# VH-VL binders against q86iv5, part 10

Target 1, 237 residues: q86iv5
Amino acid sequence: LDSCSICVDFVGNSLNDLLNIILNSGVIGTCGDLCSAVPGGQIVDTVCDLLCDYVGVDEFIKLISDVDPDPIYICEKISVCKTNDNAAASLDLVQINPQNGTVGGTFTLSIAYTVTNTIATGQLAFNIIDPTGNAFGDAVLLVQQSPEQYTQQFQFQATPSEQESFPNGLYTVQALVCEGSCGSPHPNTYTLANGTTTFTISGADSSSMSGAGSFSGSSQSTQTGAASGSGSGFALF

## First folded at step 1 (VH-VL)

Design x02 (framework fv_alextatug)
Fold by ESMFold2-Fast, scan of step 1:
Structure x02 (fold): chain C 237 residues (1-237), chain A 120 residues (1-120), chain B 110 residues (1-110)
Amino acid sequence: as target 1 above (237 residues)
Amino acid sequence: EVQLVESGGALVKPGGSLRLSCAASGFTFSNYWMSWVRQAPGKGLEWVGRIKSKTEGGTTDYAAPVKGRFTISRDDSKSTLYLQMNSLKTEDTAVYYCTTDFRYGAFDYWGKGTTVTVSS
Amino acid sequence: QSVLTQPPSASGTPGQRVTISCSGSSSNIGYNYVSWYQQLPGTAPKLLIYRNNQRPSGVPDRFSGSKSGTSASLAISGLRSEDEADYYCAAWDDSLSGPVFGGGTKLTVL
């Protein structure tokens, strides 16, 4: 794919490994010295070397060690991801089905949004906030997304886990379309649109501890502009 | 047309307090990050702090020399930015500018400034 | 003292091209975008360049910016008497978690 998506994927998967290597390796003199220690095999090593060589090992280490680093910001600083301070979008639909469900049930989040000025590198993100204030969510990467209407669906099972118990009560869904990483303190980050909806879980057995909620997502795009794969089950903003 | 108008500058004794205001017009104030930048007499520009839009958390950041003494706040219903200055020092003597902070960490629009003098 | 280094003064004659430098480090200019500001005598600063080389609406194309490594430059072509002003560079500084300014350059049009 494009170098921006490759960079964001690499940094997203390897940031903690890079930080650990930097902390434990003493003086690192070359990109090869740093990148050969990153787990993941030859493809990961090659991507690491390419990105590090682009800016040099000292600059790369500083950027990785920055306060509150995020993959989009890092890849923008390497200059493989573009920015657009004039990006614009609207959220047309935030809908969850069913609006009343039970523990173990499957929920589908449907989001429709319109890009009105190109999103250079951004996210479609959501958080689900449980009745106790515990949050979880996911995001898809948006790269050079042209002005059009887009739809995205996410599905998850309300299966209790150590991360989320799915208690009975009211749940809030917050969806954001952003240029940059949603909620990031870094320059070139803008919330372009936001929306909320709610759903309830009733008759739930929140004492169950086996299993975890899991997401599956898909996006519809007739352009080569990208909505890339989801990141994690934790809150993102 | 974007307009920023600062007010509240005054002569204050060391240890005193002062609140500056910045009235904004010509843009959707609630969507913008805002900053304060100061300039001591005959000296260069120095960033004081910023406040994010409420949709982005409404959080504040401060330069080290003012952290713990100055507080930035906003009232979106009045399109007004504030700088509460406590425990003022002679080193805080400056013209204080209200600025929009919305392009690549750059300060796009500036007010004319309001003068704060801290002297015994 | 300023974190970013600019020459304290620069001069030129009408029609000339003048360049103002700004030097920093990896934690500011090296990793981050550079902006430039013009301050006419007795006035507030005005944004002249953002994102290293972009001009906001209303800034003439005779003003241009560039960045290489940990240094940046502002170029003013076709110099005019009304360009006599103080010029400041700025960049975010990762180590300080905030923007930093250069010390300013007083441009005199002779």
Scores: ipSAE 0.000, ipTM 0.400, lowest interface PAE 18.8, mean pLDDT 84

Design x03 (framework fv_alextatug)
Fold by ESMFold2-Fast, scan of step 1:
Order: structure tokens, then sequence, then C-alpha cells
Structure x03 (fold): chain C 237 residues (1-237), chain A 121 residues (1-121), chain B 110 residues (1-110)
């Protein structure tokens, strides 16, 4: 992984731990003092130390403690992730297959997009809104995506869970391509493209519903470009 | 299960006319863009034309060799695609495939088994 | 003539990786998504790759697609005797306002 992806991954996984340490600790005088308290072992501690050392412990604590911290913004402020206020993209396809399925069935969300001005650090994100208005989704990190055509697939099984019950009815899919974190109020964040589609779930047997839903994603590009992400079972924007 | 079944292929003399049909099942035909693709004996694939769904305007596009001679139409109530071929030439001899494709740019999800048209004296 | 250029033939032995090229221009491959089709002897074509590099359900991951500039390629890894077939690339051509196919590549598994 590149430094930007390493930073976003670290902050994404450790943000709550860092906030708890800052809240519950007295004086934190060094990056070593802060980072040695972060759970995850020596590798996590080393990444923490490297990132903290870029800006110093006082500034690092300030960035972590800021209102509405997000991993992309923090890593841009540390200067390990780049920004591009002139990033540009179009969304060419938002398609879900099958368009009519059942509870327990597997659905594939296919997204195609074209980058026309480099995305420095951004996201390809989606939310799926169920018939009751409950939403869930996922995002993939985009790092230094050059101008070219890209495709991304997300696959999920409509297995009921506490996060999402998969009721019968109409589902709306919203997809965004962003510079920065989609929906973030922070500087250097722009929605570059958006699109929607729909699908239905019917024939659900509530007596046989059990288990948890999950997401898996795959990415491909025609040229060298970076795309990485993490799964989440809740709405992103 | 998506199925496309072509019919109507026959031996026809040059200058004649023929209508091909394609019966579709297993998907919402009225929303699909439909195409015809042909393949001459021992030769490669050649796109004939396409028709958009009525909600997307119901318009047609044709390859240059068939423009003005062939007409694509659809009957959504019967889930059937048609190809009306007029002024047939020996160069139109081919297997004709019915295909379904995505609404923008060309790619073909499903193909029928094809129906053979032979144009000969 | 075919608007998109493919080699007329390709060959390999079982287990090898074979690549089939498809060359076009700015009005077709350079501006639009590429799809690939497999045609087994005596059968209808089957969609193998769409939107440059996506696989439909049921297509093994040993098939992959890529595109760079005005050219695209299909790679088949772990070649099997069952892969012996004709392979076609296709895309939209803005100048012709229509779909164009490559001339096809006959893959022989020795």
Amino acid sequence: as target 1 above (237 residues)
Amino acid sequence: EVQLVESGGALVKPGGSLRLSCAASGFTFSKAWMSWVRQAPGKGLEWVGRIKSKTDGGTTDYAAPVKGRFTISRDDSKSTLYLQMNSLKTEDTAVYYCTTGLWYKGYFDYWGKGTTVTVSS
Amino acid sequence: QSVLTQPPSASGTPGQRVTISCSGSSSNIGSNYVSWYQQLPGTAPKLLIYYNNQRPSGVPDRFSGSKSGTSASLAISGLRSEDEADYYCATWDDSLSGVVFGGGTKLTVL
C-alpha cells in the first residue's frame, strides 16, 4: 500500500481508540506516549508514530479531536494524502442484478465511472435505501486515480440482520464519486458525480429469515490506478 | 431463466423479403434494448441494428450495409422482437442472432441460438 | 474490413496464459467500453467480459480483460481444452453510431 492508503486505513481503524486515549489521559507529551497506548501491536504503533511525527503530537491530537473527524481529511492535513480541487468524473453505470430478487438472494451492484481529471484522494460510495427508509452501504478509497474508465462491483446477500431486515418492496441505490469523503463538510471535498437505480425484493418468507448481511467488493481498471476500501453495514452519506 | 428464440429463417431469392421474429422470456422485455447480430458462414460477427425501449424513446440504429433495407420493431405485449428484411442480397446470407443489451454503449448479455437466412438464386 | 483488429489466430498448451489483442481508434475503443464474447464451435456467442474488465456470473476469474488507450486485450490463464473457441471484441463507434466487432481470433489448444 501507499502512505495515503496506510494512513486512511490506520485512522479509520484507530480513530475511536485515539479519541478515548486523548479524553482519558492527562498530559500527552510525545507521539510515543500517544501511540504506545493505541491497541493493535507494534505495526499499528509504528504507523501511528510515523503519522504523528509528520505534524507533531500537539497538531496530531488537534486533528484527531476536531469536530467531525474523517480519515481522508485527517490524512490530507498530515500531508500523506493529496487533494485536487479540479478533480472531475462522470458516473456511467449504476446497475443492480437481479432487479427482482428474494430474501437470502445474492445481489451484484455494478458501477462504471470515468475520471476526466485525476482524483487525488476520494471515494466511490453507495447507499441502499430499503422500503422503510433504513439505509446501508459501503465505500472504496480512490487514491491518485488517473483519467481513464473504471469499474467496481459490490456483492451482497440479502440475509436479514439487526442492521437491515430486507423487507419486501422497492429499494433505491444511490452512488457517488467524490474527491474527499462523500458528504463531508471539510475543505477539498466535492461530489463529482452521482447516480441512482432501483431493485425489488419480493416473496420473502419472514418465518425463515435469519442471519446477517455482508458486503464484498471487487475493482478493476484499464490503467494503473489505486482503489481500496473497507466494508461497512451502515449508510455513508 | 432468460431465453431468446429466433424464428423465420428461410431460403430466399435475391431481391426478396423476409421477416424474423425473436420470442423473449425470463426478463422484463419492455425495459430492454434489443439488437440483431448476424454471422455469415465461416465469418465473424456483424452488428445489424438495435431498438431502444419505448421509455427511452423507442428509436432504432442500423449498420450501414442494412440501412434503408432492414427495419427493427418490437411488440412489448407479446415480448417479441422483429427484423423486417427487404431487398435481400446474397451478402445477407447469415445466421441471425437476437440479443439483449444494456441501454448505453454496446454489450450483449444474452443471445438466442440463431436462425439461418440463405439468399441464393 | 473489420473496424477493430484482432489476430486471426492464437494458440497455447493447457495451463498456459494466452492474450488476445483488439486494436481500434479514438472513436471506438478510445472513447467507449469494450466487451468480449466466446463462441464455441456450433454455438451462439456468450458474453465473457463487459465494461472492459467485468465478468458476468458464471465466467471463471481466469478470464480477464483490460484496455489501454485505443487497444484492449483478453487474457486467459490456466488454459484448458474447453477454451478452444472463437473470441470477439466489441465496442460502440461514435463515428458510425453503431456497434463494431473485431474480426475474431480462433484459439487453438494444442
Scores: ipSAE 0.000, ipTM 0.444, lowest interface PAE 16.7, mean pLDDT 85

Design x04 (framework fv_alextatug)
Fold by ESMFold2-Fast, scan of step 1:
Structure x04 (fold): chain C 237 residues (1-237), chain A 122 residues (1-122), chain B 110 residues (1-110)
Amino acid sequence: as target 1 above (237 residues)
Amino acid sequence: EVQLVESGGALVKPGGSLRLSCAASGFTFSNAYMSWVRQAPGKGLEWVGRIKSKAYGGTTDYAAPVKGRFTISRDDSKSTLYLQMNSLKTEDTAVYYCTTEYRGYYYGMDVWGKGTTVTVSS
Amino acid sequence: QSVLTQPPSASGTPGQRVTISCSGSSSNIGRNYVSWYQQLPGTAPKLLIYSNNQRPSGVPDRFSGSKSGTSASLAISGLRSEDEADYYCAAWDDSLRGYVFGGGTKLTVL
């Protein structure tokens, strides 16, 4: 992991904790005072201290409290992540299999893209929009990604949850390659390439005895049916 | 079933204040980015501002003409969006629409209410 | 004054194809998704196209969107009298940190 990836992961995981500490604490005089209050143990505290010490506690608090929640932008302002206003890429393939599936089924999103001018700090992101307009997605962090052809896969199971019910109908998949955080209004953020595809969900996944038990289908759904990937948090919408 | 209903529009004097409300139903309000868009009589659409979902920080953005005077807020427990308008000017006269800016600019403004009319006149 | 440039009017006859342009810059259309809205006389706007070229459920395939560089286009084929409306493009602007709309195009079906 490079320092940029470490920063983005830390900020992405600890931003709300930092905001709560800043809001609820009195005067915060040192990076140590701020960072010792962040949950996550010694490693998290060490990363917090290093990033805060890099810019100073006043500037660090300003970045956390004044800037919209955007880990890439915060880490760019700290100067541990690079920017490239001339980054360029194209999307070569956006494909979801199966094109017609069922509730409880597994879907695989395959994305092929070409970087034509280095992406300094960015994302490969996707959004899936259900028939009612509810959306979910994920992103993977791209750091110093050189001109080359790349392929990435994401997999998810259409298991109903509080966040996504997976109704029958037409689903839209949006894929984006961005410099900066996709969807962010912050400087040095650009959508470099975008593409779309669709798939349908009809009926419920069949349930049957599997030897060690039976599947209860999607009616006994867990809390998540979200996409899986090596992303640094969720795509910005 | 998915709908937005604006209310609170009124005739107010320059320098006055007014709060608009937007009641949302038929979708998961707490996940949605919400925007206000206005339209002066006989004129085009003008974006006023937006608020992100709480999962993405609940932060706000504003168009330059209203920045510092207008404040957008939300109450997810009531599925309601608000626009607090202070220091009103005659150029703020418009129909104000509440719209679902679903998860930022990726989707577009999916759902629009019928609007509520604000008239700023002496 | 609008940040995105649209022609103030467009016209066509029933059954024809009409195209409405929307011109921006690298800070808006050049980097971000374009959406299109239809406003029938006396009504609220309706989302017609999102993500440059996608149609919401219920929008006929006669409507299509496209984007190239810093410009976008809305095409309406098989033009009908009920298509008479104002059409607006919109995109997020990175420099302004907000959405910007085009000035609107009044479409007349002759």
Scores: ipSAE 0.000, ipTM 0.443, lowest interface PAE 16.3, mean pLDDT 83

Design x05 (framework fv_alextatug)
Fold by ESMFold2-Fast, scan of step 1:
Structure x05 (fold): chain C 237 residues (1-237), chain A 123 residues (1-123), chain B 110 residues (1-110)
Amino acid sequence: as target 1 above (237 residues)
Amino acid sequence: EVQLVESGGALVKPGGSLRLSCAASGFTFSDAWMSWVRQAPGKGLEWVGRIKSKTYGGTTDYAAPVKGRFTISRDDSKSTLYLQMNSLKTEDTAVYYCTTRGYSYGKYYMDVWGKGTTVTVSS
Amino acid sequence: QSVLTQPPSASGTPGQRVTISCSGSSSNIGSNYVSWYQQLPGTAPKLLIYSNDQRPSGVPDRFSGSKSGTSASLAISGLRSEDEADYYCAAWDDSLSGRVFGGGTKLTVL
């Protein structure tokens, strides 16, 4: 992992812990004071110290306590993640298989996109919107993605849960390729490409009685040298 | 240079009210958490309360002896901190200091105190 | 009465090392950072130590802080006559939702 991915993962996983420490502790005078209080062990403490030292403790605290904190934006402000206001991409394919399935069935979302000008730090993100307007999705972090064609596949089972009941009807898939965090109002954030598709769910799959739906994904680039990862910690758009 | 200047101290009767001010200069006041600390004649330091920066919600905390009687506020456009004191008691007689929680100046953390302003509550 | 406990006085001679203790509980020193303040006669307090053991710019390394469990200490090495002052420890107290000070220690240099 590169320093940008490490930063995004750290901030995404530790943001609430950092906020609690800042709000409830006494005087925080150094990065060491703040970071030694973060749970997760020595590796987490070391990453925290490194990132905080780049900007100093007061600036780091300010970034963490910002309204609607965004891990990509924070890591860009720290200068461990790069920005490119001229990033460009297109969405070539947004496809779900099967297009007509059942509750309890397995669905595969296939996305193909082409980067035409380097994405410095961004996301491939998607929302699946159920017939009632409830949405669920995921995002993959894109770091220094060179001009090339990329593919990404995600799988999920339409198993009812507290988060998503999977009612019968029409579902909409919305996919975005972004520089920065998709949907973020923060500077250096741009929607580069968007695409949509639909699928339907009708009836029940008698082979699945599980109460919880889960999501899984994989990434595949057409060339070596691209950095990406699955980031379920990112906000839906 | 970093400076805090308190003003508004006076002689006041029990049950009276008084408003103290603290003018800040030499640092970014809007980023700082600000506190009031008092010291009765010949006694030690006693924390009165604090106000967080607006980034942290601008919330206030008070010591038990003053809660419900004192109100801390700030005006970031004027770099000024206030302490509104109501229902004053003889036990409130003290030098009142304006201080920071701390702030970054360049890369250094600092906690600065003013010279204080004297409040005397007496008949 | 103060929430944190300090000895009311301490004394030393020039060149000596003097230590001032500060005792608290799990809700204050045990869970939060400790600061130390120096108050010279007739002046406002000055930050001497923050975050248990850190020195602000301009504070000589003769002054050092430490914390262990629910107690903290301030050490002054190479004691000088100009170190004669009142010294206060302070920490946030979770149970009181407020900052608390020690009663102060008057350091006399003879």
Scores: ipSAE 0.000, ipTM 0.405, lowest interface PAE 16.4, mean pLDDT 82

Design x06 (framework fv_alextatug)
Fold by ESMFold2-Fast, scan of step 1:
Structure x06 (fold): chain C 237 residues (1-237), chain A 124 residues (1-124), chain B 110 residues (1-110)
Amino acid sequence: as target 1 above (237 residues)
Amino acid sequence: EVQLVESGGALVKPGGSLRLSCAASGFTFSNAWMSWVRQAPGKGLEWVGRIYSKTDGGTTDYAAPVKGRFTISRDDSKSTLYLQMNSLKTEDTAVYYCTTSYYRSGKIYYMDVWGKGTTVTVSS
Amino acid sequence: QSVLTQPPSASGTPGQRVTISCSGSSSNIGSNSVSWYQQLPGTAPKLLIYSNNQRPSGVPDRFSGSKSGTSASLAISGLRSEDEADYYCAAWDSSLSGWVFGGGTKLTVL
């Protein structure tokens, strides 16, 4: 419902398409010219038009064409997402169950954090680092999160895939709460809190060829702050 | 308003068994993460274990001294937490507290509300 | 033995400031927040501080908490006789998959 979340979702899903259109098109004179070429149907085109019209086609193209674009940064530059250089939070808990599991087993990552000064636009993000150093993770978008206690869960199955083989050994979980995109060098980006935990996978596996890990999440709070998963099986920072 | 009431404490012989109960009221028990914490006479606090809500997997964690002997369970229809204690040792003599980490501002990972405790004495 | 280390006792006079330390490791205080509990004689523990430095409603502002690296501190300003109690720190330990407590500090107001 909020313009910031709509913008971040749109840019996150359409950034590569926009870059390809800009690169392969001649002179783009209007937001309509740019946005009508974006795949996704009328709703995507309407969102694109609204965001582009807010800053004008020349500035919109400049923002999209930035050397190191990220959706939160772009949406902050458009002024549909807010910033807070004084945002503050603490990470109360990073835990994974079971702490000792097997290949093919289901693991639940539970993260608890407290916002002590409003997060305007940020992320709760995590990476899981396998025994060989390969990493994967996910993030949820935090929009106008007021001071309050929050809990977020992620669940995954340790099913081998091309992205992650799930070897036996020690795994490290790194979690961050950030204003802005975690790990981004862009202005108005701050790591507010970080924490780590570990878990072990043991037992030889007979991996199946259908292995495809997926994350699912949930959030609980007395506050209505926006929190939505946006990552995949790749490392985030 | 939010209240936890422990019961079931008794004098038990070593090797015996005992079941403790914790009746919860004033909050949505089914969403809560619940823990047991004990305190031996004149000693400090020691965490026993916890149980997650069903929506969070319903799994349990235990401290090393009780693992394999104690079992935590819950009955959400009765808003009641249980601690089944088997193979009791004199070292298990303590006041047992029930505590929750959900009552204030959503789900939290600290021991927010405590009951008054129930006394377990393991002695011949 | 407790996993987190606290001094066994602390003392002060009315109006004084007292600080109680709590030391841990990277798997507990270093990775997770610290909470503090007050236990008055003959009563159950009560939450005093959560998330390193936050107070529940009803806890006076003369109680404050802090955390740095693998250590935490509870500060009590303007000591009163009713502050005589045992104080415990606690944190989740990621390596143990469990809560760990300090050994407790008996505060005496002289």
Scores: ipSAE 0.006, ipTM 0.565, lowest interface PAE 10.1, mean pLDDT 84

Design x07 (framework fv_alextatug)
Fold by ESMFold2-Fast, scan of step 1:
Structure x07 (fold): chain C 237 residues (1-237), chain A 125 residues (1-125), chain B 110 residues (1-110)
Amino acid sequence: as target 1 above (237 residues)
Amino acid sequence: EVQLVESGGALVKPGGSLRLSCAASGFTFSNAWMSWVRQAPGKGLEWVGRIKSKTEGGTTDYAAPVKGRFTISRDDSKSTLYLQMNSLKTEDTAVYYCTTDLYYRSSGYYYMDVWGKGTTVTVSS
Amino acid sequence: QSVLTQPPSASGTPGQRVTISCSGSSSNIGKNYVSWYQQLPGTAPKLLIYRNNQRPSGVPDRFSGSKSGTSASLAISGLRSEDEADYYCAAWDDSLYGVVFGGGTKLTVL
């Protein structure tokens, strides 16, 4: 586990807790004051203290309170994640199986991409847009990915949830490879490659559905790079 | 500071229309899911509906009693949420609260964590 | 009537513990997260507990939540006069495709 991944995971999971503390708890004088209020236990508090201490509490609060908060950007500003303005990649495959499925069924999204200039800190991200325009997705963190070919698979079950109802119809998949956070306006962020595909959901007894949509991901890469799931079910770009 | 301010509440006749507004400040409105919740005099809370962020498609969901009569919309450039109420009924009489789903978890669920003070709608002849 | 069932009232004395129940079904509490809201007289509701058992910043640890099966509970220990309020549970309901609230519990601190 590298410090960049640890930082991105912490900020990604605790950003809204930190924002809540900052906006609702009054004056915060130290990193200890801020971090002791973050839920998650001793390990989370320790990571928070370390990251906050790198820049000091005032700068840390400023980064968290930014109008467009972004875990990768925050971790780059803290100096635990690297940037590469010359990163480059291509998307070789975006494929979903089955292409025609049903509510409650399992879908596998397969993405193949080639890195041609090292991605220092970035994402492989996707959005799935349902027939009504509602979007959901996930991302994996890319850390120091060297030039070579990579594959990534994501699986999800089309079980209705608060986030996504899975209506019958045509779904669009958009995939992006980015340096930085896909869609972010922050410096050192670039869309390196993009691709799209579609799939269809048909036939289901929606009246008997019970809802819980979730994603799981796996990746194939050489030992020269790193990739970590974001754990986010919402659209990323 | 995070703040939501509702406005537009009024006395209207049954069958009438009214638009409520909710002005948001202190957070990135464009990233937030927004909801309306109402409370009839002396009664409990009732969810009216929600609107997702633009990146999630800006789609809406409504409780059965208001579906087809009420429309939720948002203007991210003005950081403002709207509730357009048509074909008003006496049972729509309530204080209407604007609330945000500000805090996200990896499970993808939001909560009504910031509430405005509410605006009163009275439907009577 | 409310989809989630709460007792209409509860009471306790200062310093004691009170528990407020919230009963649902497999389409709501059984599958989805529970939140709790406190409404002091004449004020807007305030988030007290989210994701079954998490407290927002500023909510004292005297307040705790739990969930088991299709039911949830809010526990308030070390009762104080300022805890006198209406308390509501809420959860997403998969069948109704919307948020459902409990009927509310009026807590009296005697």
Scores: ipSAE 0.024, ipTM 0.628, lowest interface PAE 8.0, mean pLDDT 85

Design x08 (framework fv_alextatug)
Fold by ESMFold2-Fast, scan of step 1:
Structure x08 (fold): chain C 237 residues (1-237), chain A 121 residues (1-121), chain B 110 residues (1-110)
Amino acid sequence: as target 1 above (237 residues)
Amino acid sequence: EVQLVESGGALVKPGGSLRLSCAASGFTFSYAWMSWVRQAPGKGLEWVGRIKSKTDGGTTDYAAPVKGRFTISRDDSKSTLYLQMNSLKTEDTAVYYCARSRIYYYGMDVWGKGTTVTVSS
Amino acid sequence: QSVLTQPPSASGTPGQRVTISCSGSSSNIGSNYVSWYQQLPGTAPKLLIYSNNQRPSGVPDRFSGSKSGTSASLAISGLRSEDEADYYCASWDDSLSGYVFGGGTKLTVL
């Protein structure tokens, strides 16, 4: 885990807490004053202090209070994440198994991509669009991904939830490799590659339904700059 | 199968207007950056402009010869790209291709067969 | 006039290696990736090379690209009669805020 990954994770998880503290506090004079109020325990407080101290409390508050807070963009402005306007990649494989499954079944999404010019800070992201047009997805942070081949897998169970009911029919998977946050209007953001595949859900699994749907992912790469993401099924882009 | 199909080409008088369409199928159009490229009879390729995906801000860029006269737009619900051409000039006579950008603006990996626009007297 | 400069023609015999050059400036090739396109007579262009030297699926390894400074080149080894086509280089131009093509090279297989 590098400082860029630590920053993106912290901002992504603590942004609303920071905004609430800033809104409800009088004068915040130090990074310690701000960060000691952030819930999450000593580790979160330490990361907050580190990042805030890098730019100073006034600048940190300004970045957090930006109109379109984007963790990658904020961490690039703090200078702990790098940018590359000439990043480049190709999407070699977007595959889902099984291609024909049932409600309650487990699906594995496999994505292979090749970086042809370093991705400084970006995402591998996907959305799954159900037959009615409702979408859900997840993303993995990519940090200093050197030119070489990479693979990533995601698993999910087609368990009905408030976010996604998993109706029978054709599902579309859209995958993106981006420099910056996929879909962000902020500078230094580019879609580098895109791909699509489909799968079908028909009938019902005989097993009992359990909980809301969730994602899990794993990265297969010789590089160690990648971070993992896991979502509750909300669309990303 | 991944494909792009242009339509709307016609004979038009100088100063006239035309709208070209490009129907996309076999891929997720809403995430693609799309370009228009033209080729005058017996001449080389000339980039007209591009439109980014909505996920990348949906902004447009144009080549100098068409800026202010041509407008690129997209309808993601119909998987269709458009080129609105106004104040047409004889030098706009060309085959117009739509193309999908594979990686930003660096490469266009899928092309339509083109639609012919003739601007004459 | 094209922003990127290519020779208007090139020729070779079957089995030979031919090279097509593409010259630009610091605002285009010098700062950005180069792509190459093949256009067979009466057809739409086809992407042959992207990111200076990468091949899309379906493009034979006989085609290769390279870039040095503000210039790029396309090499075609084991030349075949079916390679007879027009070839275009292309790059983004920062000063124009637009994508630019070379003038094209007509390759004749003798």
Scores: ipSAE 0.000, ipTM 0.405, lowest interface PAE 17.9, mean pLDDT 84

